# Miniprotein binders against p40896: the designs that were tried, part 26

Target 1, 331 residues: p40896
Amino acid sequence: MLMPKSVALLRIRYTLEAALARGFTTVRDCGGAEGFLKAEIRQGSLNGPRLITCGHAISQTGGHGDLRSGALPASAFDSCSCHFGQVGVVADGVPECYKAAREEFRRGADFIKIMGGGGVASPTDKISNKQFCDDEIKALVDVANSYHTYVTAHAYTAEAIQNCIKLGVKGIEHGNLLDERTAELMAELGCYLTPTLVTYKVMGSDQFSAFLGPENSRKNTEVLYKGIDAMKIAQKKKVKICFGSDLLGPLYGYQTQEFRIRGKVQTTQEILLSATVTPAEMNGLGDKLGQIKPGFIADLLMMKSNPLDDITILDEPESNILFVMKEGRIY
Key: E = the ipSAE of ESMFold2; O = the ipSAE of OpenDDE; V2 = 0.75 times the mean of E and O plus 0.25 times the DockQ between their complexes.

## First folded at step 15 (miniprotein)

Design Z6 (at its last look DockQ between E and O 0.31; V2 from the best seeds 0.00; counts 0 for: pae E 1.7 > 1.5, pTM O .744 < .8, other shape alone 8.738 > 2.5, SAP 80.111 > 70)
Fold by ESMFold2, look of step 15:
Structure Z6 (fold): chain B 331 residues (1-331), chain A 113 residues (1-113)
Amino acid sequence: as target 1 above (331 residues)
Amino acid sequence: SGMWIIANGELITGDVLVYVELPEPTTDLEEIKELLRKLAEELAKKLKEKGLEAKEVAVVVIENGRIKIVKSVTLEKPTNDAEEIYKEAKELLEKLYDGRPVKYIFVMVSDLE
């Protein structure tokens, strides 16, 4: 199961280069992007998207970011305190939350990612779980505010979302069980939603059903059926919507299918804004990225035909992208 | 958890485009206009080979990783004539050029018929 370090690095390099070739000139990573990758891309030593990173996602013991097997005792984790390596870290209680968030900023994080509710792909939680106590979330938000940035939270249910945003969390990842009242609250508070519909479609397919255990398959099915409807609610209530895919490992190649899926809910203009202007605004880059204007960074896709007429050409990048320019360089 | 995507914004969609990358940036407006003429000639040739004419001409200029000029104009009548394309692209450039270095010049046409 363990891949040699040199092979693992080549796979990460391939993944980043392929994402750039598919037209993604900037990627926000919500857990697991190592700081050296961000630095190598910024230096030009590695070809890939510009990275906006949280470092590690922060989770409670037994939460979504806690990828340890439930069969191991808690002491098995204690040999690696609040650290899981590439995806997440565990923090319990206010002091640990302060420390974990500050450590990610010390390592170069641009924002803080937390687990505000249960997930599909983690071994020890349920979609319905509320994660973290209120004082823990407040602590994480306070640290992010002191660095003039934001906290975004993984959350599926209306209750988890409302709890997070009322405590000052700025963004919600996924949100598949969002209801109308919660969408109104998100819009009122200026919060951002990043739906990730493609991951549930792909994980539920015959080709990839083996990636989930029985419990995670049940969780995935629930969020798949609700995801389109929740996004319609969010669009209707004018929630600020960002583009995302949340694809793991061998699924990265499916990220462009999100464009096609969103075509069921959003206009082509709305989809393009969700992948450009809105996330640039969320990340404090609205005067440098996300638009084609004088003074902006030259991140450009040259298309064979007009995606405003047919958004699905973005799901066929090999056939429809003439070239990708990032920071004025053609790749 | 995973990768969240920020893609580029308002896309430049050209049905036919040509461009040049200069080996070193230039501030010589006459050199830039000469390059525009060559680009317009290449663009007109491509249109004629396809049996098409265009009603929109656009120019994009890039240097130092930043967009310096982005402008288009809609023509009264479709064209595939190199001199008409060049004239429109030149006028856009002359009005907008601020004397700063130029590394890339794009000329593109759209609204084809």
Scores: ipSAE 0.484, ipTM 0.753, lowest interface PAE 1.7, mean pLDDT 79
Fold by OpenDDE base, look of step 15:
Structure Z6 (fold): chain B 331 residues (1-331), chain A 113 residues (1-113)
Amino acid sequence: as target 1 above (331 residues)
Amino acid sequence: SGMWIIANGELITGDVLVYVELPEPTTDLEEIKELLRKLAEELAKKLKEKGLEAKEVAVVVIENGRIKIVKSVTLEKPTNDAEEIYKEAKELLEKLYDGRPVKYIFVMVSDLE
């Protein structure tokens, strides 16, 4: 997202507090959140979910993370962008990939996010594009491994997904166009899929019709209806699935609608696992988060009714959550 | 395994929960027992209001941001009696409490008839 950092800072408190109030005690950011936010939350100067961050998503030139206008030469963007928040950074070639990943870790990243394929909201790529060469992805994976963590990739197509996971990428964000073979491979390799169905639904709605330009709207439509099918396939093949939303800016308030959408494909138990146990395991926190067991962090929701009876309760936190406990503190 | 669903103090499909938050964490076992008694009474009241009985009692204790105790016990017989609920909860507490500070106590019942 391109906005002044000052504006982002003015909004971040509300965003984080609102997420916590919706019942999210831990949130993974896959591009843009700065590492200092984690310290502020730990110190109590900022209230919000526990954050797991990647810093900037790493992209090739012209990739999904490169939001520069294609109508202008690269030289047009040489000016200082230090005052703007950015989701991504551009890295081309193995040395730049090494540097980019190391810089994110230097700045406090917990994992690496890469753009492994084309996106919906980017101006200069196609969904069908495979992004990064094999050596670049491998370079990013190697760096992440040296820090004993993982790489996750934005990828829609079967080709892009397979390319990433064969090179050691452990997470796939979105995956809306995966096929059975791809799902099988993901399961075999122990990869995690994080569907984000709500973002497409909301962006495609009449209320936010102006959010995407005509081209991006077309791309959005392409992936929207495939997402449910992709999830069914992934579920069938026993792919590890995490909960995600990927909502930008003003759309963030619709975060819990993902529960409702997933209810069409997953059981309540499966959805809850995707929002607790599975993502905890993915992030190396399986022995600390996601379960109610002795020694685990006391992250709890107290609710008026049982979500096992109706998953939509989780999409109405204002009326159904009595309190949110994070690390033994009620907020 | 390890996933719990606990619904608020109103009786719904086999789950009832009551809890207490202490102003300050306590290590006083007698104080904790007294709080358990009160919680048991509250549970019993709710059960009676709905004409239901519980078959299982569970206790959750939170200490310094960590889950300290999670334990359940099947009751000898279904009950909505405060003393019987307390008895089981107390026994769990006495068995499991190690003297560390307690901030929250949750008591729940399940398998309602």
Scores: ipSAE 0.305, ipTM 0.665, lowest interface PAE 1.1, mean pLDDT 86
ESMFold2 (binder alone), look of step 15: mean pLDDT 76; pTM 0.769

## First folded at step 16 (miniprotein)

Design Y1 (at its last look DockQ between E and O 0.01; V2 from the best seeds 0.00; counts 0 for: pae E 3.4 > 1.5, pTM O .783 < .8, placed apart)
Fold by OpenDDE base, look of step 16:
Structure Y1 (fold): chain B 331 residues (1-331), chain A 101 residues (1-101)
Amino acid sequence: as target 1 above (331 residues)
Amino acid sequence: GSEVMVYVEFPEDITDLEEIKELLRKLAEELAKKLKEKGLEAKTVAVVVIENGRIKIVKSVTLEKPTNDAEEIYKEAKELLEKLYDGRPVRYIIVAVSDLE
């Protein structure tokens, strides 16, 4: 669902404040958040979680980041300033990949997001598609490495995942169709998996049945039921797992449902680690965030009860969080 | 595994020791209440000092005997506080650790 940039800007304050109120003191955005938001949050003009951003997700033509209808001409992409509100930018070939990645870093990105496979919400791709050629992915990885950061990829299939991680991609978003061999390889390479189960659950619900067209609804159904199995496989093979939600637009309010969903396959300890220590490590902040330890940033939740006893309390933040502390300040 | 209960009582940095002690007492009472409700006893009491948005010090003491008594918890926390207190504006957190049943 495409929202005009102007409308997105009007809602961004609420979105960020709401995320913080839900207990998220740091949020990684994997496509769409502009770098200036980080400055506003640091300056205190905007209240919200600390942001780690990639800018736009980089995609091939017709890839998951290309949200153009197949009926639109190629020229429509060049003329429409409306793309600034889009999750992705299109880059084809090694030179364009270099340029796209460098542009995101110029604009303040902390890491690079790529579309390494097909998606659910995109209109023209298949989940089974492997996206980008090897040289393109390598180009993106090389640029990210030059900035001493990582590439994460949207990928569902074992093939797409393996292709990305063999080329130096350090993160996999979603991964719903991974197999045991893929999970073993991820663990061996130290790759991070970020499942986003809640997005499929919400989009597949009756309440949001109109959110996806028929084809996308089919794709959504395909990955929804595989996500839990993928989590089990990943856990079994000791893959590093991060917390994620991947909710779009009006769906941000459902972020905390990921805790409830994961409670079916992860222990409360594993879930909490996935939302603290592990993502901090992934983003080079393992010595600053995610622990109550001298020298660490004081990001804390004051809870009415212990989430270790019942992880679902984190899905009811309005009832169970007394306050949120970010960097020693209570909000 | 162990249960860790974290309490942040100080919404702002304060320097008045008596005020801190009073807040600490209230915190101990709340902690004790929670422990009793769960049928648990604290084995460790820890005080966390926050300064300028960062954790400065974590100091803990292992209790000779596990307890869910507010006065005993307060006593131990108070002793830790008094050792850590240096008159500067800081924020304090108390952490209690108990065994999960």
Scores: ipSAE 0.352, ipTM 0.691, lowest interface PAE 0.9, mean pLDDT 87
Fold by ESMFold2, look of step 16:
Structure Y1 (fold): chain B 331 residues (1-331), chain A 101 residues (1-101)
Amino acid sequence: as target 1 above (331 residues)
Amino acid sequence: GSEVMVYVEFPEDITDLEEIKELLRKLAEELAKKLKEKGLEAKTVAVVVIENGRIKIVKSVTLEKPTNDAEEIYKEAKELLEKLYDGRPVRYIIVAVSDLE
């Protein structure tokens, strides 16, 4: 059975509406969200969060985002390989990188997402090969700069992170193995870190150990705790930290559990800033979003109790959010 | 280890078991295609049922021999579903394979 555009649109409506209902009035998608969804939400044709999108993540041949590569990693639940379209596109060499980035902007992207490293090793292994050469990363950054926006990169290791940020990459997704020197450099360069710890918590859970085997469960748990340690380092070194879950799909119910996990590292105020002020700043919206102030867009949550006293109420949104307001409209 | 997963999202919750089985067949075909394109076979098949955006149940079976045949994957996934299914509405089903060779 072929699925027409109207049926495909109905399929994602539930997840977008659920994200809004759970308090996410703006969502940044790092691959898979179709550009027409952004316009339809703005026009009111769909109820959902404001979308900030990259279109397709850009990778080299054989990289993590290359759909022609081998078996998917253990975190494949956040993959959109069924009914979501392509998550990534392949570009090799400087001219292809220029073209790929420009094509994403032509299609309505707000920023560029690249695979900056870690595509061929476990989180504890040495990286044998880098993603993209320096010239390719510079090309992608140059295009993003010409559109007055940024490049963010998937990267786990200190070496991959340093390579990307030294070439002008503004954001790092995941970053589970960063070290103190790398965190110092990120802070000095004004870079942003977006950990997504909940994905590893879910994949390392007892529910999966019979299917994935105890070795895979141990690896996901190790990646989780390495990521918690990395976030402690980043917080100590004053790296700008954004909130992320990497869950826009069938596992949307776990999105808010990231609030609870962050409680192991951050104060309630730090967590709230990471979900509001800091990401608004990263995306050039710091004078419009992320705060309750005169002249700001009316994105508000009315809560049953104060999340500054107990951040975990945000992980129970069905019981604790009284209403969600986006652009002055209650949903 | 590595795994391959596919899922389908329904516009509404589905309770018709025969309709769910037809969707499983399509998912098994997609998995088999991905395995064949990569030159791989899988020894473990799983079904994951998601309710309200959270994992409800994961059920799996390990085969005597690895496979990349759509009908074999479908047969195993269908049997797992029949053991799992309790009549509650389903919006997301994930069919997954692991133990890739």
Scores: ipSAE 0.290, ipTM 0.680, lowest interface PAE 3.4, mean pLDDT 78
ESMFold2 (binder alone), look of step 16: mean pLDDT 80; pTM 0.798

Design Y2 (at its last look DockQ between E and O 0.11; V2 from the best seeds 0.00; counts 0 for: pae E 21.9 > 1.5, pTM E .721 < .8, placed apart)
Fold by OpenDDE base, look of step 16:
Structure Y2 (fold): chain B 331 residues (1-331), chain A 101 residues (1-101)
Amino acid sequence: as target 1 above (331 residues)
Amino acid sequence: GSEVMVYVEFPEDITDLEEIKELLRKLAEELAKKLKEKGLEAKTVLVVVIENGRIKIVKEVTLEKPTNDAEEIYKEAKELLEKLYDGRPVRYIIVMVSDLE
């Protein structure tokens, strides 16, 4: 169960400050972060990473973004303000998809996130589900294009991934069950894959065994071991890869473990590119962010040692980072 | 191999070139000290200058000879700064060496 919005707001300062302290100078949120946070960070009233946000992830009824229990009536969203605290918004059909995407942009979204397939943490969907019809995805893509930005999709299966990217989706979150053909197609279309291996590792650990209910735990186990293979396949096929963690609630502290996990399948250089240049490019910031070049934003980590020699030092930021510079300010 | 890095944060945005050069001298001295402590010499120095939250200058300088001498490092960095400085405020200078002997 996702943290209530009120509780999340109480913890947001700590969460953002902690992420920045761990060395993340920019963070893309793929569902839940409200646009006002960006303003507060820009103004300096809140310290944290630069945020790139989608607002709510857009989902079909019963999709991965619909966190209602199956026992709740359809009208539950109409009567309860509790839906405002959810990661997702529900949109069915082309008109609702138009409206939902436009609403997120109205509220300051930088891109659109959709649920293109089933997920682990949602109560009512299966991982194997393909979500949204073609016309719905096209509608969402069209709106995003009109704002000169992209759609990224939560998708695990080859089917869901292919369905999304063939319709103009430019990003895939997770992708744990992709195959070689799918990876080839992603590479061909210039799609970005954002693996989030650490979330499954942490949620599947003994320490957090109770974090997921029985059904979600089963789903988590299914994708946990496939994620490494998917990463290898994607790397082999030269898919553009971004760094991601997708940690929920109190688990944000484990963000840097993604470096350690990826170190098993990627070179240090590849990992660093996935956390700098590639995501900057994906978000239209390739000429401003992610490199130490004249004219670029001064986001820098001053470190005690060179991460190129050992990527695992980035998993111990408290010991290895001297300071974090974001936009020329040391934090 | 580990790179040696030093940085200076100016107390405020500084536009006075002579003041900047003086702080750069101190930076060079600190770098030289670190190099000597490690028994290293630098052949290549990377200088990064930051202004108003953006990277202004990134320049790699190859020294004539490997050195851990502060004056030699300063000389090269100073010349670079004098050449590239345009009178706008400077807040940070970072110096790192990648080629160590």
Scores: ipSAE 0.472, ipTM 0.766, lowest interface PAE 0.7, mean pLDDT 88
Fold by ESMFold2, look of step 16:
Structure Y2 (fold): chain B 331 residues (1-331), chain A 101 residues (1-101)
Amino acid sequence: as target 1 above (331 residues)
Amino acid sequence: GSEVMVYVEFPEDITDLEEIKELLRKLAEELAKKLKEKGLEAKTVLVVVIENGRIKIVKEVTLEKPTNDAEEIYKEAKELLEKLYDGRPVRYIIVMVSDLE
């Protein structure tokens, strides 16, 4: 049954308000946030995080973001938000890649998101598949550079990651199967990694695992276990790491569990940096956001106790956040 | 993150600036202790004053050199408090330090 527009708008509003209440004053969306949401938050008609958006994630025919005539039920259970049907655009070949990227910038995108590798629950693709040809990736990067911004790519495997970053892609989403050589290249090129482990933990839980089917469950399990290793490798090689959760709509409430998962492999200081300074830097906002300094935007959390002593209090925001301030206003 | 903070909540709002300054000194001492325990120094001192659950005043200063000395932190925090306090009742005082080295 189709959801009435008024109910859909209430759910979007709730999701944005809840994310802000959980302490996320700025969110980078890698697919699905429409331009009117960013404008309405800026105007104050919706309460929510500041949005940094790519509009639609760009995929090739048969790639991770291609949902045309495919099995939609599998996409509803995909742990990667970039796989959701209303969030992707298909472009094949250099001219279509130019057009797709320019169209997203015309609609107000701040960066370009592409599919550089297969997903866990893709109806037409496998995690090991290579996406986009080199000339297509270069075309997307060329457009982003002409707008003085960047391309970030969905990619799991070392081969997909290396191909993307060698062609000028600056960010990698997920990266669960990266290896030491790949991490060395990412660090050398100044690339950013945004791991998103909580998505796979949630989708592997008893509540949701029955929805995946056998092949998707196996793929999900593989990326879950390998992601911890990838995080350790990336940290050791000094890759710039950002905080991300990659949760689908109703699962968005689990986003703070990423803090707890990262607490097992990163120091509390590393985790907090990854959620503040590093992503602000990646998005060209390092002189305005991510720190408490004169001239910076007044985005603040007041906590009952110090997350440096116990990072898991950020996974319990209703119990531990006294207030959330965004642009000087308490929400 | 790259910050350390301490705060005090009052059961009743306070408007006595000298009493607030004395509490600020105790907060600065606690901050200095936490920095020393972690082997860190800070370049930025920030003071937040909250009136009944709302932030009213936020000010900070970046020092020329990092510090973990309680008196130095207190001196800077006191100067910030004097610039930002406008006589309204205070429910919370927060002192933060950042840019840790």
Scores: ipSAE 0.000, ipTM 0.095, lowest interface PAE 21.9, mean pLDDT 75
ESMFold2 (binder alone), look of step 16: mean pLDDT 78; pTM 0.767

Design Y3 (at its last look DockQ between E and O 0.04; V2 from the best seeds 0.00; counts 0 for: pae E 19.0 > 1.5, pTM E .433 < .8, other shape alone 9.681 > 2.5, unsure alone 57.559 < 70, SAP 70.951 > 70, placed apart)
Fold by OpenDDE base, look of step 16:
Structure Y3 (fold): chain B 331 residues (1-331), chain A 112 residues (1-112)
Amino acid sequence: as target 1 above (331 residues)
Amino acid sequence: SVMVYVEFPEDITDLEEIKELLRKLAEELAKKLKEKGKWVIANGELITGDLEAKTVAVVVIENGRIKIVKSVTLEKPTNDAEEIYKEAKELLEKLYDGRPVRYIIVAVSDLE
């Protein structure tokens, strides 16, 4: 369920401050965060993680980014109001894809997010759907390349993943249904996988049973158990893996549970790399962020214990983090 | 290991002086910090106690960036965080002609 823009704006300060307090000094938003937030954080008027943003996720009509109910007319998107405060924008065909991507960059996007397959939280698509035609994905990739940045895609199935990465998409969000061949190809092409296991776990819990409608709950269940297997496969094939959570609305507080979940399939070192070095590299910041060495941005966590001994301490930041330093400032 | 993080004024650019200060600071801290417990001091406030470290990492931060990372092995343990902070502060202020540093962070980590 999409939070009204007004409510999101009222909560954004708390959300960002809370994320920072949990130890996240940089956060990549893959749909919805507006560019002005980056400026406010940079200027110090808003405290929060450094943001890397794509603006709106670009989707086809009826795709994962199209959250309209099937009962709404096509004209419902023609209003200018639909492009503000939504997670996604709809673009059909090469010209619209060009325009959509360029618009996100005009508004200060750092990268492009596309919906390359069906999703869990969308009402009108199936997980098995491959979204966008090849020429549309290529168009989006071409625009991103012209800005010397990347495209990442929401994709679950092996088919959707392969389709995207063969066309130059450099990131895959989720990837819960990838197979060994797909993982091999991802590794070969240097594609980044960002698993988001915690979102499915939380949304599938009894506590949040009402968060998803019946159909979305079914889809959620389908991908939840596959996600851990996908992670194992990706790890085995040496896919570059980033840390992600993909939590929506009131669920942001569960961000750190991803550490605990990943502890079942990754080493502590692998998890920490996925949350520091690897995502920095993905975002062209590998020489500036994610390491404690000369010349790097001073993003540091001061902790009571060593996370290398027990990764689960990162899931309890309130008790284990003494302070967070971002760019040399203690928060 | 004990890590010391120091924020210097932005106008201080003499690397050799910074290195020398860090060396002295590390040596002094080493004399005081032995391998028992974890202490964190930030801006004169004790955040947590129990300093035991054989090796102290000193990290100098300037303008939001890491400038220097240096590790020093400690000879004698000390668990007096306030004393360590006081000495570190005095040493740093002396280096900066009496100008205050933004903050000093002394921390013990088990991170190898």
Scores: ipSAE 0.272, ipTM 0.661, lowest interface PAE 0.9, mean pLDDT 82
Fold by ESMFold2, look of step 16:
Structure Y3 (fold): chain B 331 residues (1-331), chain A 112 residues (1-112)
Amino acid sequence: as target 1 above (331 residues)
Amino acid sequence: SVMVYVEFPEDITDLEEIKELLRKLAEELAKKLKEKGKWVIANGELITGDLEAKTVAVVVIENGRIKIVKSVTLEKPTNDAEEIYKEAKELLEKLYDGRPVRYIIVAVSDLE
């Protein structure tokens, strides 16, 4: 944490500009992006994607968003890029959950992110852990409903996913270990899945695997290999799928590799919809974003060739994107 | 909003030069997009619903540079995307006898 705030701001500026240049005109952030970044982008002081934010992810004591104990290499990467506010806050019990969710909305959040299960990159939990009690999840959902928005949950296992969506959680982040029964339930309830396989591919690579602690390396390996299968199941069962990468700090440049990974499971049309129409619908913006139609916001990419013919050109944006337009402005 | 359609000529040799020219053109288009009632997207409905296109323009790029900006003033304003596309295609056929060229279609109620 010795990096000056001015250097941290320069890093976030570069990250935002680079994401926009890679074609991401809107990004939903599930932890760490604060409301002042949204305002600076809206005003034009920072060039970057439109941000849809949750502020801080809400976790129980010892849960995935609780980064207080034992530094792990992956957790350090999450914090190293900016040293800006931690990605999560801790709330235990119904009253604290009410307060935490309301505080995030007070600070400008568009939705609530919770930790519904254990993670790979956190110091004290297991991937199999079910997190939060039912009454706590209900409290968080009730607050989000009162603001006419939604709760999305970090969850890997079928059990954690089912528990969350039965209690009214609208979205599941990751979902690498879902099964067919869970996918059927998600589709029936109209829930959204946001797979993020690229982060596990990159963290499992020879270049980066040493940054995980031994237990997190084992957790990462488990979720990496199962994630492709889970996406196949979700696609087969017609789960609403959004595009996500969940990349941390200096790894953010790998985000477009998710297009290539998904090409093994989804058609090019399905992938494009997952990055445009489906997430716009999830966030209540289906009449404004995600399509090229009159009355929609002018977010456009000009491509050298047709991604419907070859989705992998989106994984090579420096060669294939001719310009990026956001709200009518070229970047 | 404005829809930008580009078909690349197979003989283009320098992608970075093409990107630079298109970025400069798109900067001008982005300025006009903030006045959404003045622009019509080809193959779409009029963005505001209160604007009909009076001029259809084609911006043609050859050999890595903007070569021709041509427009036609319509006898009757239209918000029909197929009519706008047809006018743009006919203009391109007359200019280039059907060979593929790089172009952008722009539809406006008035030129600004």
Scores: ipSAE 0.000, ipTM 0.150, lowest interface PAE 19.0, mean pLDDT 70
ESMFold2 (binder alone), look of step 16: mean pLDDT 58; pTM 0.529

